Miniprotein binders against q9ydz1. Designs and how they scored, part 15

Target 1, 329 residues: q9ydz1
Amino acid sequence: MVQGLPGEFEDYLYRVIASLYRYAERLVVVDYPSSPTRRSIDLIVSLPGSRVVLIKAIYDASLISKKEVEELSAVANSLGVSAVIIAERMGREDLLTGVVYDRYGVNMVNLETFENFVSGREEVYVTRYKDIYTVSISSEKLREKRLEKGLSLGHLAYMLKTSRKSIYEYERGVMSPSVEKAEKLVDILGEEILEPIDILTSPRKPVSKRDFDKPEEALVGEKLLELGFKVSHAKRTVVDLVAGRSGEEGVGSRIMIVVKRSREGRERMMSRIMKGVKMGSILSSSLYAVVNREEKSLIKDIDYTKTIVKDVREFINDVSRGRVEENEE
Below, E stands for the ipSAE of ESMFold2; O stands for the ipSAE of OpenDDE; V2 stands for 0.75 times the mean of E and O plus 0.25 times the DockQ between their complexes.

## First folded at step 6 (miniprotein)

Design v3 (at its last look DockQ between E and O 0.01; V2 from the best seeds 0.00; counts 0 for: pae E 10.9 > 1.5, placed apart)
Fold by OpenDDE base, look of step 6:
Formats: structure tokens, C-alpha cells, sequence
Structure v3 (fold): chain B 329 residues (1-329), chain A 95 residues (1-95)
């Protein structure tokens, strides 16, 4: 097991931060848990156009667990934000610039590709899933340009040395061409058939799993589900539960919840709450600290103006009454 | 079996629904009815726990065994929490 030196993780994260700081409106570092190999979210970035992104940054993507990526994706989906992995390599293979990789249902790119995307310097058209490279094309533009040139499906298929069915599937958007076929299509039909990949659009929706972590988290989670929130449990970040609901006006309520653990000291919970407040500021999310009745007195002294301290019952009652305090900006 | 685990999960969520009903009853000042709902939830969770503990030794897969162990630990914590709520209500009704 090549334990990447602790320094390589920190150095790469700093490189990603230094890069993104030039393009980000806001950037929050999520330094919890302390071990980078147990952390699902490393950065939260606000990009131009009000696009918020949860970022996992790791030099070698082979060290990312499926569970970390599933959590990253689930948290992003519940909050109605994007998720991306930024990495330079996957094991012995370097990630190519201009290629979007699928890593457990989340887009993964190298830092250069991500910089090019966020700066608008270069568009990306190539996807890789496993060992298969495909090119993103507009199904509508493909058909339009084919018809403008007076080409039948059969004639274009002949020119590409492919089947009529393959061309028909491209024009329906049910299949993407290989790099070789896409190059020939561009040569015949022009570059206007290419469709830039939105790196911030997840290739797959996460499957909501009901996780039984703590009784309090389960109760809170079920009540939020009943109220029409998307809910995700988080084990590898600052908060324990995230919830989001789309409003009628497109401004959805976002809730993050820190649940006190029976074995968690006050100082550790306070540290998580403070880090959660930083996350909440960029996510426009309310932060709740849910504590047992006995512990409520211990945490009431946390005069964090942006944290609502409740017991499980009070939380459920407040949320049931529509008392989700939206953090007004 | 995967079916027995699904049924166990269903019963756990039923117990949580009952606990949510108990919270609403407490807010209404219906403390005796809330207490009976908590006792019902505890009974369901204890039954599920007992069945999972019987199945645990028969699980050959290490991954499945760990998943069931995590659920067992969760159930123990839930049962303890809801028993404490019952005791707190019993004390409040006895005063």
C-alpha cells in the first residue's frame, strides 16, 4: 500500500486552492476530518454565475474510496449544488487535459482541465468511462448539419464506415461517437456539431441510501423526507446530515445538521459547528446543532449567530411548523 | 436473507414513524399517549434487534456481517434513547 506521503496531499490541495482562488468568488476549505483520505469534501467554491461546487481534490484518484465519492455526490445532490473531483493521476495513469472522467458517477478532471473550463479558455468534449473515450456532440446539430449537406443517414454511415443505426443513435443522443468517428463527423459536418461538456453536471444521480448512523439522525432525516426535502447522511465531512428543498421561486431551503455524538467532546463539536458555519456561508444554508436534552445547556453558550441549537424534539417541531430559518444574506 | 434484512429495515422505519407520532403527542400535552408510543417503538426495535443478533452468526460474507453489525449497534443506541424518553415521561407523570 503506497501510503502517499501526508505532504503530497497537502501540497496538491494547496496547488488546487491557489489555482481556483483566481476564478472563485468565494472559496471555503473543508479541513474535516483531519485525514484527507477520510474526507469527502475538501473545498467549496462559488464560481461566476452563482454555481456552487463541492470539490474533492486528490493527486491520485486511485486513493479515493467509492464511499467518499458516493457521499460527495449525495451531499451535492441534496443541497442542489455540483460536485467534481480534481486529480492529476489514477494509479499509474496521468489524467489527460481536455478529458472528463467518470469516477463512481462524479466527473473527474485534472487541474488544468478545470482551470480551462472555469476561465472559459478551452471547452471540453471528450469523456472517458472505464477505457472508452467518447466525444460529446449535439444530436440536434448533427442532424441539422447532415441535412444541410444533403446527406442521408445511410450516406453518412458509409462515409464513417459505420452502420445507419449508429448515426441514428447519435442523432437521438442515445450513443456518443468514438474519438475516431467524431473526428470524421467534424471533418464532414463542421465543428458546430460539438457540444461542450458541462463538467459541473453530474453524469449520474446518486442513489439515496437510508443510512442508520444515529437514532437522532434517522429521526431528523425521516421528518425532513416527509416534508419533501432531499436528505443525505454524511460521515466524512463537518456535518452529519444535509437537506435541501426546491422552493417555488427556485430558491430552495438548505439545511445542514451537526448531530452531537455521545462520545464527542464539547470542543470537537464546537470545532465542527464553526467549520459548518463557514460551509453554510457559501452554501446559503441554515446550520442546526442537534443535541440531547442534557447537553443543550452545554452548547447554549455557543453564541454563534448563524447556528440554531435544538434538541431532536425541538428540531422536529420547528421544521414541522415551517420554521426553517433561512439565513438571510 | 436479503428479504429478511429488507423487512428488518421496514420495521425500523415503522418504529421511527411511531416515535415521530409520539413527539407530536408530547407537543399536544398528551404525555401518556406519547409514552405508550415510545414503548411500542422500543418493542419493535427490540424484536428486530433480537432477530438480527440471531442471523449475525450465520452471515458468511464479511461485508454483510459488518453491515448487520452497524445496524445492531444503531438499534442498541435507539432502544437506549427511547427507553430514557419513557423514563423521563414516567417521572414527569408521577410528579
Amino acid sequence: as target 1 above (329 residues)
Amino acid sequence: SPEELREAIRLIYEAFRIVLEAFELEEQGRLEEAMEKYREAVRILEEVLKELEKVLPRIDSEEERKAVEEVIEFLREAIELYKELVEALEKQLGE
Scores: ipSAE 0.054, ipTM 0.580, lowest interface PAE 3.3, mean pLDDT 84
Fold by ESMFold2, look of step 6:
Structure v3 (fold): chain B 329 residues (1-329), chain A 95 residues (1-95)
Amino acid sequence: as target 1 above (329 residues)
Amino acid sequence: SPEELREAIRLIYEAFRIVLEAFELEEQGRLEEAMEKYREAVRILEEVLKELEKVLPRIDSEEERKAVEEVIEFLREAIELYKELVEALEKQLGE
């Protein structure tokens, strides 16, 4: 169901869904919390090649809080998946097609750019960096092609009307040329120096302070950390904890945990569990509903083939015995 | 009028609620039910598109006119995509 404030925010989410549906192998809408400005994840898509992407979709990215983006980044990092923000504007500035922006450490692109990238129609080369637009180049290819053409740092700097220091820094990968300089470099050295940007990288943000809201979350989270999982506390999405670690053959193991939140009634908790099942399915993640014994009656009619229901003690015992990654299809 | 635009927006959200139901049905392998839901959503969106095209020439505000034009473009793209999904499901079910 569509819930929340009608208007440009909800309209934009459905424009993103309509555009991406034909490219995604699976698409899950995350509409919890119901307010778009209070949730960190709007969509999860699986793309060909087993690429899973967490998406925050909002027309004007200036309205995204830092808390939401940092949660998005932390969740993606813990689960070993990609994250991206899709937006058309940031304040009074329209996002340009073919340009990657940064919002609190997460890649941000407009819808057309994302669509062109995932469809394979166009590569992305341009990043907005501070006050200018820069072009992604391969430092190694730049140096190789310069030497192949017999050009010194000084000669190339002269041709670009820039400093030898700038050329040196391009070749070290510590800075990227402006669009103007990059055009000259391509004219001289060829397009092989261009480095496509993979906009679907996994954000690598460590779990900051392990600031769990409740003792049961802390017990579960600390145990998972002891077992080598990356763990994130989530406050603005359907689950409360996410955890992941590298698995055999390069496939990670993932755990998502739902616990009762403050002043949450049965209906709301069941809704979060059901939505968590959908998230777990697309993420290939075990979903645990960690509840106390009286709360088990609140979820009596849950689909046990998709949700593992435990109290905290049972969960810790299962994790200690290596049974956390069990899933039944 | 503002009331006509508000009603159009309400119907758009209703149509997308139906699309989300269709998506869930399709994931469950209930393809005929999903196809019927997609068809229902397309019919709603086509009616809204027609109404917005009637309202567009009567809009005085340049800002509102541009916003409605963007919604119209969005609806055309969405309708086309959902019709493609229906066609794909028809082929799959005909096998």
Scores: ipSAE 0.000, ipTM 0.367, lowest interface PAE 10.9, mean pLDDT 79
ESMFold2 (binder alone), look of step 6: mean pLDDT 88; pTM 0.875

Design v4 (at its last look DockQ between E and O 0.86; V2 from the best seeds 0.00; counts 0 for: pae E 1.8 > 1.5)
Fold by ESMFold2, look of step 6:
Structure v4 (fold): chain B 329 residues (1-329), chain A 95 residues (1-95)
Amino acid sequence: as target 1 above (329 residues)
Amino acid sequence: SPEELREAIRLIYEAIRIVLEAFELEEQGRLEEAMEKYREAVRILEEVLKELEKVLPRIDSEEERKAVEEVIEFLREAIELYKEFVEELEKQLGE
């Protein structure tokens, strides 16, 4: 039951779901906000080995804005999970199979590339960077094989018709060769110099710390930052705040919060709580709902086994004492 | 105007820190000190709100105006919330 969404956009999402269902241990569809061009996350997938990936799936990636992608990136970084965009096109340009693109600091691949990577069928070596295609190489293997062949930087540069500086930069990892140069390098030094790209690494964007909308959210976020959490405030997904504590053992270092919005009615708040529980289930985190004391009484009929309900002071005091994951009756 | 917005945001974070300190004082049973901290945070935010409301009509850029309006709305909500903290502590003290 899709309300008012264009069929073309939803068809692609279902195509991605159908494909990934074969490889995912678990898969959760995020359907908030309802518009596919206004939400930052479409899918959450758990792959073998407990690897969790936040996915934005859209046929034409030119239709998503920087704000949506930056939120995807920030949320992934705060939770210590991966993010990827799956798309077939960027404006007038079709995405090539076997190529990793960049969209505002998040890896972007077509569906076939993602399937090939996850199944182990094909590794990915090529990145599109500033209108050129470059090949990922191991700096250490490049130097090792060059020396093994008895080649100086200058001699190798001569063979490639490039500069000594370029070879030096390849060996330092500062620069990646073009496809043309990489083909010549492989012809001379062998395929061992190639380094596979892990498309499931964490996004390169920094964790957002100070993009809050609500006073309750701000207090919660600042306290969690003080306690050493990575914190992101979200505006384009079902939860308002996510936090993660890297370097600790265990999965219980993740926090997801729905905060009462101004003028939000009981029914809308309950709807967001229910949707947040689904997101939390795959992230191994209970959903926390921050409501005032009067509203806490009014929502007594929710499933407390899946949702932890606090007012803002209660939440702050509990997290300060290390009791964030317990409900108070 | 961007410099005024930047200063307002700085003071908002100062008020947040003060409220978090008030929570700690309250947990320690230092209720009068906590009350003063809550009231100080409210005073800071009320002054920031007054200054931004004064600046808002002078902003020509629609983009800057919307940014300031968002901060003003946040301030109004924050002041209301912090006053609720004061009310809760007043109830506790009236026992």
Scores: ipSAE 0.589, ipTM 0.887, lowest interface PAE 1.8, mean pLDDT 83
Fold by OpenDDE base, look of step 6:
Structure v4 (fold): chain B 329 residues (1-329), chain A 95 residues (1-95)
Amino acid sequence: as target 1 above (329 residues)
Amino acid sequence: SPEELREAIRLIYEAIRIVLEAFELEEQGRLEEAMEKYREAVRILEEVLKELEKVLPRIDSEEERKAVEEVIEFLREAIELYKEFVEELEKQLGE
């Protein structure tokens, strides 16, 4: 039992919220499930420039499971938004300021690094994958500056005490230099070769996966895939399924779906719907509640003006007819 | 075997597609054809369920056992749902 004290998780999340509130245009707290160690998403933040970010905030990133990070990434990719992990530690190691870590295919930074990035105070150039530190360099600028100085690949390789092949791989963008080699490259060629890392750009794009957690969810998910949506099933957040499609005219249709569980009480489903509405408001997403016909009467009495309650057949028919009610903002 | 589980998953997706086709048939007013499609999907899932239930006791890996148990739970719920679709159409056609 890794007893992360419940208090330390909550305190860190509040610290992240308090920080981000200064820079966010909109901020939504995703408090579902109640256990922070079972949540894929803790925050949704709208940043200046219409950048929406799904955030996992955790003090110790060693406590986040691969499945939670994969879900965070999959949900973000399906909705066409960014994902980031904000953490202070990885087990016994503190995360360094100015370093972007790869955690299961999602960028991970400490809070200070994220604040510096969002505020434009400081750019980040250093990436860590496993135990390897590399510096982000523009392959184009590296070649340009090398040629401006009249240096051959072989001459620059000699100056760096490296192979001609290594320089060629840097200029092709297939390899990034170590910190030591990057320092020497900057000394020789100037700082203009450095390429700032966009923390909001995921290092790996997940592929839409088929999953079948529930019969209704499976039907909905398959139909949305057939209609050309990116689909992700979610087990560790408010909604059960997310889908997104890029439209011709810019903002693609975003759909979030809450599927009633056979063992889920009305009150719990209603709580998820209400939380889903909050998520939908920042994501510009339609929220559907898919219920059986018997349960539809039980939910209709709740004037959730922003939730479309359908049975699975009605939902599939509506989506097939292009009646995705885009929330006309 | 991993092959048997892959085949089971393939058949589950086939049944899901058959049900989606049945929804289109219902929307077209082709209720008898839709009903037969739902019955076909039920038959496929019942067969898959029966095979997985036979294999489940032979799985030594706790992780694999749990994965098969999750699929079995899905199949039971899916069979129930698709039977409800049949019953709803039987009622409409009997009126």
Scores: ipSAE 0.610, ipTM 0.891, lowest interface PAE 0.8, mean pLDDT 87
ESMFold2 (binder alone), look of step 6: mean pLDDT 88; pTM 0.870

Design v5 (at its last look DockQ between E and O 0.00; V2 from the best seeds 0.00; counts 0 for: pae E 2.1 > 1.5, SAP 72.014 > 70, placed apart)
Fold by OpenDDE base, look of step 6:
Structure v5 (fold): chain B 329 residues (1-329), chain A 95 residues (1-95)
Amino acid sequence: as target 1 above (329 residues)
Amino acid sequence: SPEELREAIRLIYEAIRIILEAFELEEQGRLEEAMEKYREAVRILEEVLKELEKVLPRIDSEEERKAVEEIIEFLREAIELYLELVEALEKQKGE
């Protein structure tokens, strides 16, 4: 058990925060759970152009579990926001600047690469998946420039010492060339074939899992699914359920739900609600606290202007009637 | 003559059309037919090149001379390109 020293995690998170404050319109620190190694989301950042990003910040990405990354991705996808991992290392290997890594279906970059991207200082063209480096190219520009040069698929394939099929797959965007092949393509066709990687675009869409832990979560989650929401269950952040739906007018409804846990004390529930409100503010999301009828009296004194306290039946009835209060900012 | 130049241009467009057909055949994996089309296009381009090289010394306008020289250079490069392609396709077919 490499107990990463608690200090290294905090220090790196602070470095990431300090960096991102220069570029972010809004920044929310998600300090729940208290253990960084059990937290799927560390930061929520609003970037210029109304781009909201869920960030996992970790110095060594070998310490992040697949389940944490899957949760990060699922939460982001349900809310219709981006997810990214910011890390300096993967075990013994330092993450290269200018490279986007695929980590369990989420883009992972070092802090410098992310700073360069959000500031517009440098574009990123190189992706690494496992041990394979590929270069992002425009399929359209590749074909256009090939035809401008009067080159057939076979001719260009011959020049690259590859198959016609490989060139055809590049021009269809089904495959990206290796660094070596991309260099040769650029030499022949020019740099205009390069396509910058949008770090905020996830390489893989998460599969929606209907893996609710509690009957109450299942009832709420199933009802939101019936209403056309994307729903994700979260175990490693403030909220227990997140839901999102694209509206007809492009304004999507976002819902976060805190479900009271049977063994959860009032103080811990209140802490999660308060942190959930903070998350909701940057996500333009309504926060619901779903509690048992007996527990509703314990939470009634929580006049959080941005939290709707319901029991499971009330929640189902309200949502079924289209009474999803959106927090209009 | 202006008529010879028009005919040369027409033949260049015909060669380009044939090359585009050859590209489609090649994409379909019809390599023999593609190679035949490339050879046909090359023959047309070689004919045009030969005629332009005969006309070039008779052009009095420096502007027209330069334009024809540019076309001749383009034709030479295109002929070389598609001959190399045919050779490359022949090698790929034997592999």
Scores: ipSAE 0.124, ipTM 0.647, lowest interface PAE 1.9, mean pLDDT 84
Fold by ESMFold2, look of step 6:
Structure v5 (fold): chain B 329 residues (1-329), chain A 95 residues (1-95)
Amino acid sequence: as target 1 above (329 residues)
Amino acid sequence: SPEELREAIRLIYEAIRIILEAFELEEQGRLEEAMEKYREAVRILEEVLKELEKVLPRIDSEEERKAVEEIIEFLREAIELYLELVEALEKQKGE
């Protein structure tokens, strides 16, 4: 089992951290669960311009399952932040520098590509789609430059040795040309038709499952859905539930919740809470611990960590009146 | 069997929403109505639990069996939680 050798995973994660530390305004390591192949998020970084990115960092991306990526995607979508996978390989194939890959709707790039993008050193134009490499173009500029040169769809298609339908689809933004076709388009129409890829975008196919694990979590999740939050239940990170507003321009409020698990001792829960507070600080959200009334005294000491402790009824009533959002500095 | 599981899940969410209604009633000081809602939700969950316990031994798929077992565990925990809420409210009302 490859996860039994922490040195291999630790070495790559440290390489990613060291690289990103110089560009990030803030960086938090998420090391829970301890197994790299069982956690959905390894790093959270805040980049200039108030861009927060959830990062899964693993040398060989084939070692993470669909479950981990779907949780990463769902959490990012609910919080209104970006997600990216940083990896060097996918199974037996190396990830190419300057190419964006897809893993269940999340962008995946190698470390060098990510460094070049965040530093502003290089733009990224190439995507691996299925088994071919395509180039990102501006559909609007493609049409504008074609018309400026007096070329019909058919004439341009002839010059590229492609169909008129393909040119039409490029101009509608439905299809991207192969690298070969894009080189010809640039030779004919100029580099102005190229459009950089923003690798720090929202996941394309976020999975928002209404799921339940613990009764307290289920109650909180359903109430937040009723109030119009996007809600994601999490099993592979330090928090159990994340929620964010939807439909507002920019980021609304963010809510992050830890619920005591039935088999979880005090020490393990306190560890998750402390790590969750750090996660919340980058997201401009306090961490909430939702416990039953009997458990409040058991974890009373967490008040020095600035974690807000409520029983499930108190939390539900407070969020219904908007009190939770009042403390989201 | 998949139709039975889907119906069970539907009833669980119905009970959850009834509990949320009870929270609102309790906040408004309507304690008797809140207690009736809590008890209604518990009755729904108890009926679902009984039905799933009958179905569990007949499930051939290991995948479906595991899913049903997890739901049964959730149901037992939920019933306990909701009964604790009723007990707390009864103590509050008797004061």
Scores: ipSAE 0.520, ipTM 0.858, lowest interface PAE 2.1, mean pLDDT 83
ESMFold2 (binder alone), look of step 6: mean pLDDT 86; pTM 0.851

Design v6 (at its last look DockQ between E and O 0.73; V2 from the best seeds 0.00; counts 0 for: pae E 3.1 > 1.5)
Fold by ESMFold2, look of step 6:
Structure v6 (fold): chain B 329 residues (1-329), chain A 95 residues (1-95)
Amino acid sequence: as target 1 above (329 residues)
Amino acid sequence: SPEELREAIRLIYEAIRIVLEAFELEEQGRLEEAMEKYREAVRILEEVLKELEKVLPRIDSEEERKAVEEVIEFLREAIEFYLEEVEELEKQLGE
């Protein structure tokens, strides 16, 4: 059994890191805020093929809040990257290997499942949906194999003891069969009908009307939206805003911003900036620190080659100039 | 009351867009026009602030009261910020 001590949470995170070290091209730990149950992102990995995923790693997923997961998905969507939760249980129940679960709209798998997926050792086919287990089926292969065997929708439905509508929905990709139905389908039509699940999907979360803490954040966010970025304000990670714009090849400009938070001292802000630089590196994203003139003294020891320090007006002007350059090309 | 909060947020974003216009005018050296935009934004925010402060004591829900209080604090901070920009521009014009 697992106790609710801070060391216990970090112990699981280190187990996840040790496991993924073998497969990730790069891995960055995000340990801010210090409480594992209050932060939305624990680590970022880049996988072969330039695939970046934001990871929430927590032994018991019942300890993460809806707000935490919503921020994870919003940040991932704004940056055009994937998000996943890695956990071993949900309350009193262990997560099964080879099954994809859902936590507030984000895919959740146990560590073994994630390892098997990224290593290529095992595909994932099973999803837990509303307390039942369903199997991912290729709608195209299902129809193809049914027709090859000369079976009508009604005939196949009879064999499965299900409705014609269900078979029709399977073939349209609208619904997935239960494990029992899928087993029968495989017995009749063969394993070729199975479709692997890509557990690394990009969740969607648009910026809300009240998604800001300071006027600086609101101004920056609104300007970036005007310029065509997807923008998310964040409260439970190292940076305060993230923004992304899709390019023709599916990779575009990414911007991350640290804004001095209320009652935040120099040391905490500098810590967030340094951690934000690491996030920016793996995400191929610029990091900005937005401060007023009085706050500039709080960060005078910063390495300006890695962090761009601006007040709000300077930031807005810089982004506007970048917009002009992008349009001219 | 949720409808009043939604309208307040809409007006806040309108004021934000006006301030972004002020930034553009400043970049072009049109400082008098920029100051008028800042003042316009402040007038909008001050009106919203007054209305929310009037409504706040009538709110029964603790969660709704907290949400309105957060917006009020944002408004006060924003008004101060934009008025400081006006003051700075006035100094520049005196040169």
Scores: ipSAE 0.412, ipTM 0.819, lowest interface PAE 3.1, mean pLDDT 83
Fold by OpenDDE base, look of step 6:
Structure v6 (fold): chain B 329 residues (1-329), chain A 95 residues (1-95)
Amino acid sequence: as target 1 above (329 residues)
Amino acid sequence: SPEELREAIRLIYEAIRIVLEAFELEEQGRLEEAMEKYREAVRILEEVLKELEKVLPRIDSEEERKAVEEVIEFLREAIEFYLEEVEELEKQLGE
């Protein structure tokens, strides 16, 4: 029983919300499912410059599962938005300010690092993957500054007490220097070789998984894939499917789909739909509720002006005809 | 075997494609052809279901067993859904 006290988690999420509210144009809290340790997305934030970010906020990042991080990343990638983990600890280790951690292919930072990044107060140059710290440098600037100083690869390697191969790998961007080597490079070549890390740029792109849980999800998901959408299935958030397609003229069509669960009561589905509408508002996404024919009558009485209720056939036909009602903002 | 599981997954996706074709046929008013496509998909899924149910007792890994149980549940729900669609089309053709 990892007794993360329920209170500490909620308190941390509120701290993250309070911090980000100062910088966000829009902020949506994703309170589904109720257990924070089973939730892939805690916040959706719109930042200045039209940057939308899906955030997992957790005090101890050792408590987040690989599956939750993979879902966060997959959903973000399908919608064409960023994902980040904000955490203070990884088990017994505190996350350092000014360090970007790779957590299952998503960038992870502490709250202070994220605040500094979003506010433009401090740039970050240090990445940690597993137990290895590296410094982000521009391969182009490294080569440029080396040549300006008249240094050969061999001469610079000698000054760093490293191999010519290591310098060549840095200039090709296939390897980043250790902190110690980067300090020496900065001392020799200047700080202009440093390249700030974009925390919102994911270190790894997820592969679209075709692992649908229900027949309706499978039909909808395969049809969207055929139409050239990126599709992700989600088990740990409000919606069950997310899809995105890059349009020729900018913001591609975004679709979120709530599929009724066989064991899901009407009230729970309605709660998900309402929460999905809130998510859709910040993501500029259409929200569909896909139900069977019998259940369609149960949902019709709910004038959710922002939710399109369809059966599987109606949905497939509408999407096939290009009738994805783009929410004209 | 990993090969048998890959084949089962392939057949599930084949059945899904057949059902998507059935939806297109229904939209075209080709209801009899749509019904035959649904029946074909059901036959494929029933075969896959039967094979997975035979393999399930032989799976020692709890993680693998749970994954196969999830696929079996999916297949049962799919078969039920597509049979209901056949019944609805049969009713429309009989009216």
Scores: ipSAE 0.287, ipTM 0.729, lowest interface PAE 1.8, mean pLDDT 85
ESMFold2 (binder alone), look of step 6: mean pLDDT 87; pTM 0.863

